# Ledger of designs, part 35: VHH binders against DNA-directed RNA polymerase subunit Rpo3 (rpo3)

Target 1, 262 residues: DNA-directed RNA polymerase subunit Rpo3 (rpo3), of Pyrobaculum islandicum (a1rse3)
Amino acid sequence: MPKATIVEKTPLFLKAVIEGAYPSLVNSIRRVIISELPVMAIDYVVIVSNTSVMYDEMLAHRLGLVPLTTPLQALPPIEDCETGLVDPSECTVRLMLQINAESDKIVYSGDLVSERPDVVPVYKDIPIVKLVKGQSIILEAYAKLGRAKEHAKWQAALASYYYYPRIKVLDEKCKEECKDICKELTNPFECTFNKAWTCRDICGDRLIVEWDRYKYVFWVESFGNYDVETALREAFRILKKKFSDFITTLTQKAGSLVETKV
Short names: E, the ipSAE of ESMFold2; O, the ipSAE of OpenDDE; V2, 0.75 times the mean of E and O plus 0.25 times the DockQ between their complexes.

## First folded at step 24 (VHH; framework vhh_7z1x_3)

Design k2 (from g5 with G50A; at its last look DockQ between E and O 0.75; V2 from the best seeds 0.55)
Fold by ESMFold2, look of step 24:
Structure k2 (fold): chain B 262 residues (1-262), chain A 127 residues (1-127)
Amino acid sequence: as target 1 above (262 residues)
Amino acid sequence: QVQLVETGGGLVQPGGSLRLSCTASGFTFSDYAMNWVRQAPGKGLEWLSAISGSGGSTYYADSVKGRFTISRDNAKNTLYLQMNSLQPDDTAVYFCARRTTKEWDKTGIKIYWYDYWGQGTQVTVSS
């Protein structure tokens, strides 16, 4: 039975030891976290005026990469937005950037004014462009839920894992010889699986590297749209839905085969 | 030819109301989102409001929210701005503009522009 033991947890980072799971399950969760978590990101802009030194295309690109807070509990599921089950306006948020520079200034992500107070820049101090006196930027920005598999601007988190290494040091001189790779040779959270094998190449028979069956170090880091707990709950919801959809497809095909024979 | 013609400007007293019209021709009006922008004397442009092609979605700047109402009549090819509780700092030339329907999308963020603008109508609030 799979078991997870938390090693480190902050609002934006989680590291855990996972035991008793096939690699396919661990990799499925990792892939969902990296590519399928929904976040709000600016999807399109409507330019009213841009007399800055930054071309419209680059300005839009930088705005698209500004992370936005994403209240998943207050927004419809992205699937409902995609199927038209809900009004598209419930899935779209307008932000406004309206700056007429009366003196030299830097435009920051925090200058975006959102019509929805729970969908705002995660960081207010991301520099966008410098304006000289007399220049202006006036645009509407429209954010929607999306997934990293469509475009990297919607990336919510990073995740990875490695096999949990089990290291036996037969000669304490290995610690000095391998210090540039692993500062703590027997610490599986610092001396990762690949680093341990690199040290084995240096130390030869004086270092034994083994690993546990079905045991991993897994970590996830949120980009701040929401915390890691929210990211993990959403990842499991997505995976559960994939399984449920597969069961539905399988039972419909089985029913169709029976009806076809009759 | 695409044309946008604003009408309905004029002189009003503080606290008064005024309704601007923007008559469109030369294109399928209902396909296009529309916008109101103003420019006060000696000032830069100020975005005020936008409305979707169908009229189902409307957006307002904080400075006019609750006082101005954007609407459209697609059968008459006309965009409206109902302005209530007008104050002297609402004095400006008011423009309507059409949003493009084609997008530029080389960086993964779609970009639209306002490609046609009316000549503007003067609104003056004083007594």
Scores: ipSAE 0.580, ipTM 0.814, lowest interface PAE 0.9, mean pLDDT 89
Fold by OpenDDE, look of step 24:
Structure k2 (fold): chain B 262 residues (1-262), chain A 127 residues (1-127)
Amino acid sequence: as target 1 above (262 residues)
Amino acid sequence: QVQLVETGGGLVQPGGSLRLSCTASGFTFSDYAMNWVRQAPGKGLEWLSAISGSGGSTYYADSVKGRFTISRDNAKNTLYLQMNSLQPDDTAVYFCARRTTKEWDKTGIKIYWYDYWGQGTQVTVSS
């Protein structure tokens, strides 16, 4: 059974050692995290007024890049949104931006007013547009629950893994020679397998770099929409569902093939 | 020619109700989402409510949620705004506006605009 040992953890970051797992599983988890995690992102904008120097397209684009808090527990499962099981409005949040500049000012992400207090800009200090006196921005932004596989704006996290490196330094001089690549050559959490491997090219036989087939360093970084724990829980939910669906599909197809041969 | 004409505005006491109408002409009314926007004296535009072309989806600003109701009769080419529990702060010129059907999605964000506006109707809430 796979075992995970947490090495480092913050609300937005997690690093763990995974043991006893196949590469396919670890990679599947990674892929789900980077492409399938549901997150709220601005999907369409209705421009009421824009007298700024910024084009509407640029303004909308910038708004789309503003990460929004996403309370997954208070939202329908994204599958229900995608299939239309729930009303689309339950998967959508409106944010309003209404600024009339009486003086020169910068409009920030924090100036967006959400109709849901639990779906707001993660960061309030992201600059959107500069306004001079007399200029105004009035728009409606609609955030939708989506996935990164559809568009990058719905990416919620980064994830990666590498084989747990087993490093043997046969000549201490090698550490100095590789210091620009790996400051801590023998630290598997600072010197990744790939970096260590590069160091092998420098040090030659003076450095042995090995790995365990079923041991990995895995890390996840959240963009702030939700914490890493939430991200991982959701990732596992999605993965389990995918497996279940896959098995169901296989069983159905197998059954149909048997019927056809009779 | 596309035309939007608002009616129903007037003077009302606090706590009173008004029903605004917007009559559309010159286009297929049901193909367009419609909106209500207001402008108070000395203030900028404020979006209030939206309704999809079919009328199946409605949206409200927090400032009017629970008090205002947007509806439409596509057979009559008319947009409505039922305003209840009116307050002095609701005093403004109210506009109906058509949302564009053309979408800009090259950046991954769909963009819509209000391409036609009515002349507005004055609503005054005063004792």
Scores: ipSAE 0.382, ipTM 0.683, lowest interface PAE 0.7, mean pLDDT 90
ESMFold2 (binder alone), look of step 24: mean pLDDT 81; pTM 0.814

Design k3 (from k1 with K102R W104Y; at its last read DockQ between E and O 0.92; V2 from the best seeds 0.79)
Fold by ESMFold2, fold request of step 25:
Structure k3 (fold): chain B 262 residues (1-262), chain A 127 residues (1-127)
Amino acid sequence: as target 1 above (262 residues)
Amino acid sequence: QVQLVETGGGLVQPGGSLRLSCTASGFTFSDYAMNWVRQAPGKGLEWLSSISGSGGSTYYADSVKGRFTISRDNAKNTLYLQMNSLQPDDTAVYFCARRTTREYDKTGIKIYWYDYWGQGTQVTVSS
């Protein structure tokens, strides 16, 4: 039975030892976390006025990279948005940027005003552009629920894993010879799998690196659109949905062969 | 040629009401989102309200929400702004504007613009 032991957990970061799972399962959830988690990100803008020194295209690009809080429980599942099961407007949020500079100032991400208080910049202090007195930026920004597999602006989290190394030091001189790579050769959270093999290349037979095929160190880092626990729950939901859809497809094809009257 | 013509401005007492109209020609009106923007004397532009091509979605600036109502009559190619509870701070030139349907998409962010503006109509709120 798969087992997870938490090594480190904050709202935005998780590291755990996972045992008893096939590599294919661990890698499947890693891929979903990296490329398929839904977040709100600005998808298009409507320029009303821009007299700043920044071209419209650069301004739009900077706004597109501002992370937005994403209340998954209050939004449709991403699959419903993508398949047209729900109206696209249910998956879109409007924000407004409206600044007329009365004095020199910096426009920040926090100057965006959202129609939904639960979809707002994660960090309000991201500088966008400096305005001098008399300049203005007025635009509508439309955020859409999307996934990183379409574009990197929808990146919700990073995730990775490595095989849990077991290291035996047969010659204590290896610790000194490898200290620039691994400060603690026997600490699997500092001396990762690849670092351990690099040290093995240095020390030869004086260092033994072993590993279990079904034991991993797994970590996840959220970009703040939601906490890491929410990210993990959504990743498992997406993975389950993909498997369920595959089974439904096979069952429907098998059923249509049975229903044929010949 | 695309034309937008605002009418209905004038002098009104504080607390009064006005209805602005914007008549459109030279394009298929129902295909375009339409907008109201104002400019007070000596001030920059202020976005007020937007309405989708069908009229199904409307948006308002916080400063006018509850007092102003945007609407459109696609059969008459006309955009409206009903303004109630007017105050001296509402004194401005009021413009209607059309949003483009064509986009620029170089960086994964689509960009649209307000491409045509009316001449504006003066609204003055004073006793």
Scores: ipSAE 0.617, ipTM 0.855, lowest interface PAE 1.0, mean pLDDT 90
Fold by OpenDDE, fold request of step 25:
Structure k3 (fold): chain B 262 residues (1-262), chain A 127 residues (1-127)
Amino acid sequence: as target 1 above (262 residues)
Amino acid sequence: QVQLVETGGGLVQPGGSLRLSCTASGFTFSDYAMNWVRQAPGKGLEWLSSISGSGGSTYYADSVKGRFTISRDNAKNTLYLQMNSLQPDDTAVYFCARRTTREYDKTGIKIYWYDYWGQGTQVTVSS
């Protein structure tokens, strides 16, 4: 049975050692985290007035890059949104930006006013546009629950893994020679397997680099829409559902094939 | 030929009420979200309220919430703004504006805009 040992954890970051897992499983988890986690992102903008020097498409693009808090527990499952099981309005949030500059100022992400207090910019200090006296920005922004596999604006996290490196230094001079690649050559959490392997090219037989096919260092980084724990829970939910659906499909197809042969 | 014509503006005392109307022609009125925007003397534009094509969804600026009510009669191609508890700060030219259904998408963010505006109607709140 796979085991995970947490090495480092913050609200937005987690690093763990995974043991007893197949590469396919670890990679599947990674892929789900990167591509399939649901998150709210600005999908379209309605420009009422823009007298700034910034083009509407640039403004809209910048708004799309503003990460929004996403309360998954208070939202429908993304699958229900995608299939139309729930009203689309439940999967959409409207935000307003209305600024008339009486003096020179910078408009920030925090100036967006959300119709839902639980869906707001994660960071309030992201600069959007500079305005001079007399200029204005008035727009409606609509955020939609989506996935990164559709568009990068819905990416919620990063994840990666590498083989757990087993390093044996036969000559201490090798540590000095490899210091620019791996400052801590024998630390598997700072010197990745690939880096260690590169050091092997420098040190030759003076450095032994080994690995276990079923032992990995795995890390996840959240962009702030929700914490890493929420991200992982959702990732596992999605993965479980995918497997279940897959098995169901296989069973149905197998049954159909048998019926056709009779 | 798309046309929007605002009516109902005038002079009113503080605390008074007005009902603005916007008559639309030249397009299928029910297919478009409609909006009220105003511009006070020497000030920039201010969005006030929006209503969906069906009338099922309405939105208000904080400055008018609880005082103004947006509505529409699709059979009459008319947009309304009921304004209660008017204040001197509400003095402005009020515009009816249509939200376009055409989108522009170059970056993965869809862009819409208010494509047609009325000529506006003057509302003056003064004692």
Scores: ipSAE 0.879, ipTM 0.963, lowest interface PAE 0.4, mean pLDDT 94
ESMFold2, look of step 24: ipSAE 0.558; ipTM 0.833
ESMFold2 (binder alone), look of step 24: mean pLDDT 82; pTM 0.809
OpenDDE, look of step 24: ipSAE 0.626; ipTM 0.840
ESMFold2, fold request of step 25: ipSAE 0.606, 0.615; ipTM 0.848, 0.850
ESMFold2 (binder alone), fold request of step 25: mean pLDDT 82, 82, 82; pTM 0.813, 0.813, 0.813
OpenDDE, fold request of step 25: ipSAE 0.878, 0.876; ipTM 0.961, 0.962
ESMFold2, last read: ipSAE 0.607, 0.568, 0.600; ipTM 0.851, 0.827, 0.843
ESMFold2 (binder alone), last read: mean pLDDT 82, 82, 82; pTM 0.814, 0.815, 0.816
OpenDDE, last read: ipSAE 0.879, 0.877, 0.879; ipTM 0.962, 0.961, 0.962

Design k4 (from k1 with T107V; at its last fold request DockQ between E and O 0.91; V2 from the best seeds 0.78)
Fold by ESMFold2, fold request of step 25:
Structure k4 (fold): chain B 262 residues (1-262), chain A 127 residues (1-127)
Amino acid sequence: as target 1 above (262 residues)
Amino acid sequence: QVQLVETGGGLVQPGGSLRLSCTASGFTFSDYAMNWVRQAPGKGLEWLSSISGSGGSTYYADSVKGRFTISRDNAKNTLYLQMNSLQPDDTAVYFCARRTTKEWDKVGIKIYWYDYWGQGTQVTVSS
């Protein structure tokens, strides 16, 4: 019976101990979090005017990396946008950057004006470019949902896990000998699995590293498009859909094979 | 060969209306999104409005929403801007511009440009 015990939780970070799950399940959710969570990011720009020192391609690239808040519940599912079930205009959010510098100034991410108040830069103070008096940047930016597996600008979160280590110290001198790697050898949240094995290499047979076959420390960090709880719920939804689609495919193939025989 | 010619500018009293036209030639007009941009005396460019090639999508700057209406007649190769409730701050040279259909894409973000502009038409709102 899988169990999760929360060790640390903030809006953008979660660390938990997971017990009673196969590594394949834990790794599946980790991979979905890293590569498949949908977030809004600027997909293309239309340059009206750019007389700054930053050329158009660099400006567009920097704008593409600005994280945007992503109200998943208010947007069409990314799958509906991809299949054409929803009009493309409902899957696009327009932002406008329109700065004419009347004095020297820095253009920030917060200068982007969105047609949707719920899809805006996560951080308003990301510097984009400095303008001097008389320079301007005027462009349209169009954001859409995407996934990190297509491009890193759609990265929603990082996630990882390690086996929960159990350290048996047979010679207390190992604590000092390994202090630069693990300050607390018996703290599984500071002395991670890999650090524990590095300490084992130092101490030899005076340190034993053990672990439970199905016990892990799992963590996830959101980049701010939405909180970790939303990220986790979406990750499980995606994984559940993958299993459901797989079962449907097998059932339809089995049904078609039966029909062929009758 | 691509040409955009704005007409319909002039002097108007505050609260008045004008209709600008932009006649296009040298390209398949219906394939291109079209745009209005203005430049007030001593100021930089201000984007005002955009319309898709089909006319099905329109966009407006907050400063002109509810007062200006963009439209197009693809049979006449003409872009329009109906301007109502004009105020002195609307005094500017008004340009029409074409958006490219081809993109540049080398870093996972696509870039389009306004590639052709008309010479502009003066709109003056005063007493």
Scores: ipSAE 0.614, ipTM 0.843, lowest interface PAE 0.9, mean pLDDT 90
Fold by OpenDDE, fold request of step 25:
Structure k4 (fold): chain B 262 residues (1-262), chain A 127 residues (1-127)
Amino acid sequence: as target 1 above (262 residues)
Amino acid sequence: QVQLVETGGGLVQPGGSLRLSCTASGFTFSDYAMNWVRQAPGKGLEWLSSISGSGGSTYYADSVKGRFTISRDNAKNTLYLQMNSLQPDDTAVYFCARRTTKEWDKVGIKIYWYDYWGQGTQVTVSS
């Protein structure tokens, strides 16, 4: 049975050692985290007035890059949104930006006013546009629950893994020779397997680099829409569902094939 | 030919009420979200309220929430703004504006805009 040992954890970051897992499983988890986690992102903008020097397209692009808090527990499952099981309005949030500059100022992400207090910019200090006296920005922004596989604006996290490196230094001079690649050559959490392997090219037989096919260092970084724990829970939910659906499909197809042969 | 014509503006005392109307022609009224925007003297535009094509969804600016009510009669191709508890700061030209159904998508974000505006109606709140 796979085991995970947490090495480092913050609200937005987690690093763990995974043991007893197949590469396919670890990679599947990574892929789900990167491409399938649901998150709210601005999907379309209605420009009412823009007298700034910034083109509407640039403004819209910048708005799309503003990460929004996403309360998954208070939202429908993304699958229900995608299939239309729930009203689309439940999967959409309206935000307003209305600024008339009486003096020179910078408009920030925090100036967006959300109709839902639990869906707001993660960071309030992201600069959007500079306005001079007399200029204005008035727009409606609509955020939609989506996935990164559709568009990068819905990416919620990063994840990666590498083989757990087993390093044996036969000559201490090798540590000095490899210091620019791996400052801590024998630390598997700072010197990745690939880096260690590169050091092997420098040190030759003076450095032994080994690995275990079923032992990995795995890390996840959240962009702030929700914490890393929420991200992982959701990732596992999605993965479980995918496997279940897959098995169901296989069973149905197998049954159909048998019926056709009779 | 798309046309929007605002009516109902005038002079009113503080605390008074007005009902603005916007009559639409030249397009299928129910297919479009409609909006009220105003411009005070020497000030920029201010969005006030929006209503969906069906009338099922309404939105208000904080400055008018609880005082103004947006509504529409699709059979009459008319948009309304009931304004209560009017204040001197509400003095402005009020515009009816249509939200376009066309979109521009070059950067992965869909962009819409208010494509047609009325000529506006003057509302003056003064003692």
Scores: ipSAE 0.850, ipTM 0.957, lowest interface PAE 0.4, mean pLDDT 93
ESMFold2, look of step 24: ipSAE 0.606; ipTM 0.840
ESMFold2 (binder alone), look of step 24: mean pLDDT 82; pTM 0.827
OpenDDE, look of step 24: ipSAE 0.827; ipTM 0.932
ESMFold2, fold request of step 25: ipSAE 0.588, 0.606; ipTM 0.837, 0.825
ESMFold2 (binder alone), fold request of step 25: mean pLDDT 83, 82, 84; pTM 0.842, 0.840, 0.857
OpenDDE, fold request of step 25: ipSAE 0.848, 0.848; ipTM 0.954, 0.955

